# VH-VL binders against q8ixk2r445to577, part 96

Target 1, 133 residues: q8ixk2r445to577
Amino acid sequence: FFGMLQNKGLTDYCFDYNPPDENQIVGHQVILYLCHGMGQNQFFEYTSQKEIRYNTHQPEGCIAVEAGMDTLIMHLCEETAPENQKFILQEDGSLFHEQSKKCVQAARKESSDSFVPLLRDCTNSDHQKWFFK
Short names: E, the ipSAE of ESMFold2; O, the ipSAE of OpenDDE; V2, 0.75 times the mean of E and O plus 0.25 times the DockQ between their complexes.

## First folded at step 3 (VH-VL)

Design xa25 (framework fv_axatilimab; at its last look DockQ between E and O 0.07; V2 from the best seeds 0.00; counts 0 for: pae E 6.5 > 2, placed apart)
Fold by ESMFold2, look of step 5:
Structure xa25 (fold): chain C 133 residues (1-133), chain A 121 residues (1-121), chain B 107 residues (1-107)
Amino acid sequence: as target 1 above (133 residues)
Amino acid sequence: EVTLKESGPALVKPTQTLTLTCTFSGFSLSTYGVGVGWIRQPPGKALEWLANIYWNDDKYYNPSLKNRLTISKDTSKNQVVLTMTNMDPVDTATYYCARTRLYGDYPFDYWGQGTMVTVSS
Amino acid sequence: DIQMTQSPSSLSASVGDRVTITCLASQDISNYLAWYQQKPGKAPKLLIYDASSLESGVPSRFSGSGSGTDYTLTISSLQPEDFATYYCQQYDNLPLTFGGGTKVEIK
């Protein structure tokens, strides 16, 4: 799967990655932004290793969640995907993080117009449903 | 279960600073996504949101109060403190603290009983 | 700021009546809407979140509906304990704002 990873409940919003330093892609948070398909910020690949790769930039980045955290941040991809970089995109659209056993949800940052993907307890909310476009 | 309780002075003179403490139990501000907010209600009138503080120490304030508000927490004591400067009779209200979850993607699900604060000479 | 306009401001009803309360937002709030019940001298109690989801322990006679700017709380068969003031609240944008309230009184 390759393309824009869109949320079902938060319509018109996609995974977006815009690091402040284009030469340092590691350690910054993935956000949600209006889907536009322009530039390289909104294109991700879901791999056979269950990674969500930001592969429009070299070196390639893989989305991870550090132990005890809930924010999705960029790490370098590895030959064998670490457990904290493994997500299962299920047929119902849920995006399950294996290590934490939580689901990715579109979340508002304190009742604002800023949105991020965060790990939360799995529910049937449309805000926990994702698809590639 | 989950409880919250407000404490502070019942009477404040104009221009003084109000300090309110919310003491809670049955949950922790170390839990992801959890927050505590303050809401007030003047007698017979609608509710007005004042401020929220979250587990990660993020703080949000009602801009209409012109930086009169400061919110802080002590996670180990299960307390949240609100200060409001330059009190005026129009600030007379019942003040509530309340829990929220999911980093603002959820409304206030548990409320304290409220504390009435009167501002007068 | 998002203005929340509730209607009616008050209503009188009998036990067993179906009542409907409307909340209009000044802009699309994407279903980030809550309904609260408040009895005299008491704190508000959360009934509905996400416009239509029932909070745990809330009787099924309460329901929420709507989208965009228009939201509705319905009580399908009014009970004696339901006489109270009801508030809507948006949590789509800061500052968080509440409707003016709807007082439901015994007819």
Scores: ipSAE 0.017, ipTM 0.657, lowest interface PAE 6.5, mean pLDDT 89
Fold by ESMFold2-Fast, scan of step 3:
Structure xa25 (fold): chain C 133 residues (1-133), chain A 121 residues (1-121), chain B 107 residues (1-107)
Amino acid sequence: as target 1 above (133 residues)
Amino acid sequence: EVTLKESGPALVKPTQTLTLTCTFSGFSLSTYGVGVGWIRQPPGKALEWLANIYWNDDKYYNPSLKNRLTISKDTSKNQVVLTMTNMDPVDTATYYCARTRLYGDYPFDYWGQGTMVTVSS
Amino acid sequence: DIQMTQSPSSLSASVGDRVTITCLASQDISNYLAWYQQKPGKAPKLLIYDASSLESGVPSRFSGSGSGTDYTLTISSLQPEDFATYYCQQYDNLPLTFGGGTKVEIK
């Protein structure tokens, strides 16, 4: 699967990655932004290794969550995906982070009107359901 | 400023189709993220959501009523239309249209005054 | 469907009283909860969104709290204009669902 990764509950918001410096592709938080249909900073690939890859730059970035954290951060992809970079996209649309046993949820960023994907306890919430468009 | 107003028939016979129009001002359904929904309230009862339509023409319906409901918009006229088929006395209610200001992340922030629809023979 | 249960269905209060209304969701709604005020013969008015955020122009005596499945609307010092019916609404999942309402009446 590849394309724009859209939220079912926050229905016009997509995964978005726009680092301020193209020479430092890693270390920044993935955000949610209105889906624009243009790909680019919203274009992601879901791989057979259960990675969510950002393919717009070399070397490629892979979304990860550090142990004990709930934010999705861009890391460098590795030849064999480490556990913190593995997300199971389930048939119901849940994006399950197996290492933490939590699901990716669309959430408002504290003290702002912007949105980010965060790890939360798994529920049947539409805000935890994702699909490629 | 922001206003919404419902219009339509006050009396409907059983089995007929109800058509309600919401006319609004102070915002546009061409604005990213903006939507308009319909909510009804039978006399002395709770609010029940019916349908939403958004700037991009995405439509959402209450599953319990989906086979009876159609929602559409005319962005140039600032209008949203709800059609409900096969009316029954239990559908007697005040029907409201209301705005949501962000797609999927806000409740209804401005409401019309409501229009009372009575279904009887 | 997510079921929203409000309690109490009605209460009697005097001006100056602290009023508490509760809303219970049948599943975790992750703070996607709004509170509305409805006066007789009028449309609902949004008071609170995201469980605890006060809508612009709403008096500070209104506050919302809670998380998960359990939410509360508090009116810290009831005013004459606050006698109304209050509704909670979840917007975590479709269909959107409302509580049964709580009527705040004059003692």
Scores: ipSAE 0.144, ipTM 0.748, lowest interface PAE 4.6, mean pLDDT 88
Fold by OpenDDE, look of step 5:
Structure xa25 (fold): chain C 133 residues (1-133), chain A 121 residues (1-121), chain B 107 residues (1-107)
Amino acid sequence: as target 1 above (133 residues)
Amino acid sequence: EVTLKESGPALVKPTQTLTLTCTFSGFSLSTYGVGVGWIRQPPGKALEWLANIYWNDDKYYNPSLKNRLTISKDTSKNQVVLTMTNMDPVDTATYYCARTRLYGDYPFDYWGQGTMVTVSS
Amino acid sequence: DIQMTQSPSSLSASVGDRVTITCLASQDISNYLAWYQQKPGKAPKLLIYDASSLESGVPSRFSGSGSGTDYTLTISSLQPEDFATYYCQQYDNLPLTFGGGTKVEIK
C-alpha cells in the first residue's frame, strides 16, 4: 500500500512529514495535515516488513516510536526493520504498533488547531482507523 | 458573520421526497476544513444527525437513513441540499443545517434557525 | 452506534446553584464530546468541545470534564438565562449521536 495515509474519524487529515532540512530527514515528528496530495510530504508506503516508509528521500525514512514516547518520529530505515518501526495495518483500518501494543490515533495537540498521530490504547475509535488513498 | 438558513416545504405527503436547501454566508465550502451537516429534531425529542458534506465533497450519512438520504453542495451558491425519499409521519421534525467546527472535527458551531417539516396526508 | 445516556433527564434548580449534568457513552469516546444548550424555539448553541474546551463567547461558569465513557457539564453558578435543555454529542465514531437531553428548570 502507498499514497496518502488518511484518517477516518478526522475528516480528510493525512500523515504529513515536512523536515526542515531535506538532507537531514530524521528526528522530527510526523504530524497530521489536511490531505492535499501535493508534493512529497504526504506520500507514504506500507511495506512487507511492516514499515511505514517515507521514501521520497535517500536514504529512506521509516516511522518509529522511541522508548517511552507516544509520538511518531522519523528514523532511517534499516535493512531489517527494528521492532520500534513495525506496524500492522489491520483489515478494520486500525494501525497497530507491535512493540508498544498500542494503536495510532489522530489527536489534537493541546490548545491548538493542529493534529498529530499518537499512540493510545486500542479502541473502536474512528480516529484510530486509517486507509491509503 | 456566519449565518445559515434552511428552506424547503413545510408540508410533505407520505412517500414523497423532501428537498431542503441550506444557504449560508460568512464562510465558503471551498475552504479547507469546512463542513456542513443536517440535524433534525422531532417535537419535544432529542437531536438526530442526518448527514455531513465537506469542502472536498466527502459525504457521510446516518446508516439508519442512508438509503433515503442524498447530500450535495453548490459551492458557487453557498448552498447545501439534502434530499430524503419516502417520507413518513415519523419524519416530522425541525430540520437544521449547521457548520462543522473548523479543522476537521464534528461539533457544530453555527446553526440555522431550523425549518419545521410536517409529513401528513 | 454509540449510545449517549444523559442524566438526569430533568432537574430543578435555583439561581446561584451549582448544576451538574452527566453524559455516559456506551464506549470510550476519547474526549470527542461536545455540549450544547438549546432554548425553546431556538437552535442548539455549542458550549463545550473536546470534553473540556470552552467555545468562544461562552461564559466561564460553564465547564466540561471527564474521560473515557463518563463526562460532566458543570454550571458553577446558575444564571436566569441558563434555564434550557442541554445535550451532549459524541464525534468519535460515525454516526454522530446525541444524548437524550437534560432540561434545567426553575425551582
Scores: ipSAE 0.797, ipTM 0.928, lowest interface PAE 0.7, mean pLDDT 94
OpenDDE, second read of step 4: ipSAE 0.784; ipTM 0.925
ESMFold2 (binder alone), look of step 5: mean pLDDT 93; pTM 0.949

Design xa3 (framework fv_axatilimab; at its last look DockQ between E and O 0.78; V2 from the best seeds 0.00; counts 0 for: pae E 8.2 > 2)
Fold by ESMFold2-Fast, scan of step 3:
Structure xa3 (fold): chain C 133 residues (1-133), chain A 120 residues (1-120), chain B 107 residues (1-107)
Amino acid sequence: as target 1 above (133 residues)
Amino acid sequence: EVTLKESGPALVKPTQTLTLTCTFSGFSLSTYGVGVGWIRQPPGKALEWLANIYWNDDKYYNPSLKNRLTISKDTSKNQVVLTMTNMDPVDTATYYCARTDYGDYVFDYWGQGTMVTVSS
Amino acid sequence: DIQMTQSPSSLSASVGDRVTITCLASQDISNYLAWYQQKPGKAPKLLIYDASSLESGVPSRFSGSGSGTDYTLTISSLQPEDFATYYCQQYDNLPLTFGGGTKVEIK
């Protein structure tokens, strides 16, 4: 399915991809921003390969775990999804990253009012629960 | 400057309905991410969260009190109203309204509080 | 509901003392914890959010630490204006819940 990927713990915050450099849309950190209901930078598709795709632009982007980090970045999608691009959306709303055994959590970005999705140890936190709207 | 102020009756009788108004300035509840909540504190006891309302009219209630609580807003008047039915002496407390920003549940500015006594 | 247990319930201290207040959550709250200061007859004031982030305008003698279920508020050198009751609050899950409070009073 597809739509805006919203966090249960934050009021109306959605996955958002808005790179600061318009010359390079891939390689930047995925953020969380207030849901605007218009798709665009907040429109994602969850695929049968367990990918979270951003297909507003070409080539299509896939959310990936940054090597050696707990951050989520936009990467180019591949014909066969690599392990760092696979997230299991569980029945309780958790986004489980099997390769790391961690869950995606909404977290405040350092020294700002902004939020970002990060990998953290899995808990029963509402900040680790996600749904498509 | 952000300010919030609670208003309502100081005394209510058991079984009556309490209506409290929070009037604020220095921010708008039409601003993305902004919310206002209600928290109460019985004399000498801890803080207890009651309800929150946000810019998009999303409403959240403490489940233990949900069937008694209604929260609403009038964005043009800069007011948030909390209604609580079937008041009981155990509901005697100071009631606060407070602001949240950026869609989270941290209260960064608080009103002065209004004391509500429930007694026959 | 997540239960927040705060300790001690009260303590007596002198100006210049290091004061520590602890807050224990009944489950992992992933650093979604705020600390508030409440002076007698006044509304609470936000001191710390996200377990360790100091709110703008709050003196640097206040600091927060901890992770998982265990959190601490520290006042490195107590000042006369710091005699108050302190509350922790989790915002990891609804309903929002507060600790029982720690009253810091003059020795």
Scores: ipSAE 0.285, ipTM 0.792, lowest interface PAE 3.4, mean pLDDT 89
Fold by OpenDDE, second read of step 4:
Structure xa3 (fold): chain C 133 residues (1-133), chain A 120 residues (1-120), chain B 107 residues (1-107)
Amino acid sequence: as target 1 above (133 residues)
Amino acid sequence: EVTLKESGPALVKPTQTLTLTCTFSGFSLSTYGVGVGWIRQPPGKALEWLANIYWNDDKYYNPSLKNRLTISKDTSKNQVVLTMTNMDPVDTATYYCARTDYGDYVFDYWGQGTMVTVSS
Amino acid sequence: DIQMTQSPSSLSASVGDRVTITCLASQDISNYLAWYQQKPGKAPKLLIYDASSLESGVPSRFSGSGSGTDYTLTISSLQPEDFATYYCQQYDNLPLTFGGGTKVEIK
């Protein structure tokens, strides 16, 4: 699966990554933004290694969850996907992070009108449902 | 200033189709994230969501009424239209249109509502 | 559909009283809960969104709390203009559903 990764509960919001330096793409947080499909900022790939790859630059970036965090951060992809980079996109649309055993949920940033994907306990929330478009 | 206003017939006969128009100002359905929904309220009763339409023409309906509802927009006129077929006295209610933003389902601005009575 | 059960359906209170209204969801709605105030003959007015976020322009005496299935709207000190009917609304799943309402009347 590849393309824009769109949320069901938050109408027309997609994974979005816009690193300050295109030559240094790691270390920043993945956010949600209205789906526009312009450029490469919203292009992601779900791989056979259960990675969500930001497949726009070399070296390739993969979404990871750092220890003790609930945010999604861009790391470098590895030959063998590390445990903190493994996600399961379920049939029902839920995006499950294997290591934390939590689901990715579209959430509003505190005191803002911005949105981010955050790890939360898995529920039947439409905000935890995702699909590639 | 954001405003919404419902318009349509105050009286509808059973089995007829109700057409309501929401005319708004202060915002545009060309703006990303913006949506408009319809909510009704029978006299002395609770609120019931009917349908939403968004800037990208995504439409959502209450499944209990989906087969009777059609929502559409005319962005150039700042209007949203709701049609509801096969009206019944049980559909007597005040009908509201309301705005939502940020792609969510929270209604931050409401019209004053228009009372629709279904009676023979 | 997610059922929203408000309690109480009505209450009597005096100016200055602390008022608490409860909304119980039939399933976990993940804080996707809004509160509205409606006065007779008027449209609902948004008070709280995301369970605890105060809408712009709403007095600070209004607050929302809760998680999972259980949510509360609190008016710390009831004012004369607060006598109205209050509704909760979940927006975690479609269809959107509202509570039955709580009428706050003057004692």
Scores: ipSAE 0.890, ipTM 0.951, lowest interface PAE 0.5, mean pLDDT 96
Fold by ESMFold2, look of step 5:
Structure xa3 (fold): chain C 133 residues (1-133), chain A 120 residues (1-120), chain B 107 residues (1-107)
Amino acid sequence: as target 1 above (133 residues)
Amino acid sequence: EVTLKESGPALVKPTQTLTLTCTFSGFSLSTYGVGVGWIRQPPGKALEWLANIYWNDDKYYNPSLKNRLTISKDTSKNQVVLTMTNMDPVDTATYYCARTDYGDYVFDYWGQGTMVTVSS
Amino acid sequence: DIQMTQSPSSLSASVGDRVTITCLASQDISNYLAWYQQKPGKAPKLLIYDASSLESGVPSRFSGSGSGTDYTLTISSLQPEDFATYYCQQYDNLPLTFGGGTKVEIK
């Protein structure tokens, strides 16, 4: 799938990546922002390797979760997807992170009025349901 | 200051259609992310959510009532209208409109409510 | 639909008492829970959102806690003006649903 990855429960919010330096796209957090489709910040590809790629820029980025963390950060994509970059978009819309065995959830950022995707124990919450548009 | 006020008939006969208007001030449905919802409360009973409408005209209805409910807005008049068809005595309740925000679904400002009695 | 079960349905307490009200959700609601206070003849007033975040202008004696399916509203030192019915509301999934309410009476 390619497009904007939208949350069901937090309606009209999409994955958004806006690194402060366009030449250093690695190591920054993925956020949620109101879906707009303008520019290239909200376009991602879900690949057959179960990656979520930010590939509208070079080098291509793949969303990852570092060991022991719950935040989604940008890493460089590799020829064979590392385990920490594998997400299963399930039929029910849940986005399962294989290595951690947790699901991606829309959550309010603790110190702000903004939202981010975080790993949480898998539930039936609409805030853990995602779809491409 | 944010205020909301419900208006409509106090008495409706069974099978009639109820039309309620929420008039508000201190905010606008032209504002990105803003919405208005309707909640009712039968006398001595718990609250029941009915419907929400948002600045972008997205609409959400309680599925137990969705064939009976229609929600609409007039942004220039700061009004939201709820229409409920085929009223029955069990629909007797106080009806509230309240402000909400897209994505959070909490109601931070409420109108005073209007009592609607359904009786022959 | 997510069912919200509040307990107790009513309670009586003295001024200065610590009061605890619980809500049990029929499934994990991921802290998408609000608490409202409703005084007789008045509309509900938002107290707490996101399970534990205090709405502006709400006295600090009110607090919320919990996670998963189990959530709690606490009034640390009950005041005479806290006579009211309290409702929880989940907003994790549509339809939005409320608990049955807890009536707090001051002895």
Scores: ipSAE 0.016, ipTM 0.698, lowest interface PAE 8.2, mean pLDDT 89
ESMFold2 (binder alone), look of step 5: mean pLDDT 93; pTM 0.952
OpenDDE, look of step 5: ipSAE 0.838; ipTM 0.938

Design xa4 (framework fv_axatilimab)
Fold by ESMFold2-Fast, scan of step 3:
Structure xa4 (fold): chain C 133 residues (1-133), chain A 120 residues (1-120), chain B 107 residues (1-107)
Amino acid sequence: as target 1 above (133 residues)
Amino acid sequence: EVTLKESGPALVKPTQTLTLTCTFSGFSLSTYGVGVGWIRQPPGKALEWLANIYWNDDKYYNPSLKNRLTISKDTSKNQVVLTMTNMDPVDTATYYCARIGYGDYAFDIWGQGTMVTVSS
Amino acid sequence: DIQMTQSPSSLSASVGDRVTITCLASQDISNYLAWYQQKPGKAPKLLIYDASSLESGVPSRFSGSGSGTDYTLTISSLQPEDFATYYCQQYDNLPLTFGGGTKVEIK
């Protein structure tokens, strides 16, 4: 699967990665933003190793969650995916982070235009359901 | 100023189809993130959500009523239309349309409502 | 479907009283909760969104709190215009669902 990773609950919000420094593609937080349909900073690939890859730049970035954190951060992809970079996209659309045993949820940060994906206890919420568009 | 107003028949016979129109001003359904929903309230009862439509023509229906409901929009006329088939006396209610605001699903501005009575 | 249970279904209060209304969700709704005020014969009016954010133009005596499954609307000092029915609504999951309402009546 690849494309824009859209949230079922937040009608038009997609995974978005727009680092402030183009020479440093890793270490910044993944956000949610209105889906624009142009790919670019919203284009992700879900791999057979259960990674969510950001292929817009080289070297490729992979979404990870640091120990003790609930935020999704861009990391360098490795030849063998480490546990903190593995997300199971389930048939019902939930995105399960195996190492923490939590699900990725669309969450409000500051205002309606400031949403971020965060790890939360797994529920059957539409805000925890994702699909590629 | 944002306003919404419902229109449609005040009386409907059992088995007939109800068509309600929401006419609005002060915003556009071509604006990203904007939507309009329909909510009903039987006399003395709680609010019940029926359907939503969004700027991108995405449509959502209450599963309990999905086979009876159709929602559509005419962006150029600033109108949203709800159609409900096979009306029954239990469908007697005040029907509201409302703009969808915060968190994509909270209703920030409501129309005044239109009372629909289903009776022979 | 997420079920929203409001308590009490009705209460009697006097002007100046502190009023609390509770809303219980059948599952965690992650603060995706709105509160509405409805006066007889009128459309509902949004008071609170995201569990605790006060809508523009709503008096500061209204406040929302809570998390997870348990939420509360508080009116710190009840005014004559506050006698109304109050509804909570979750927007964590479709279908959107409302509580049964709490009628705040003159004592």
Scores: ipSAE 0.012, ipTM 0.608, lowest interface PAE 8.7, mean pLDDT 86

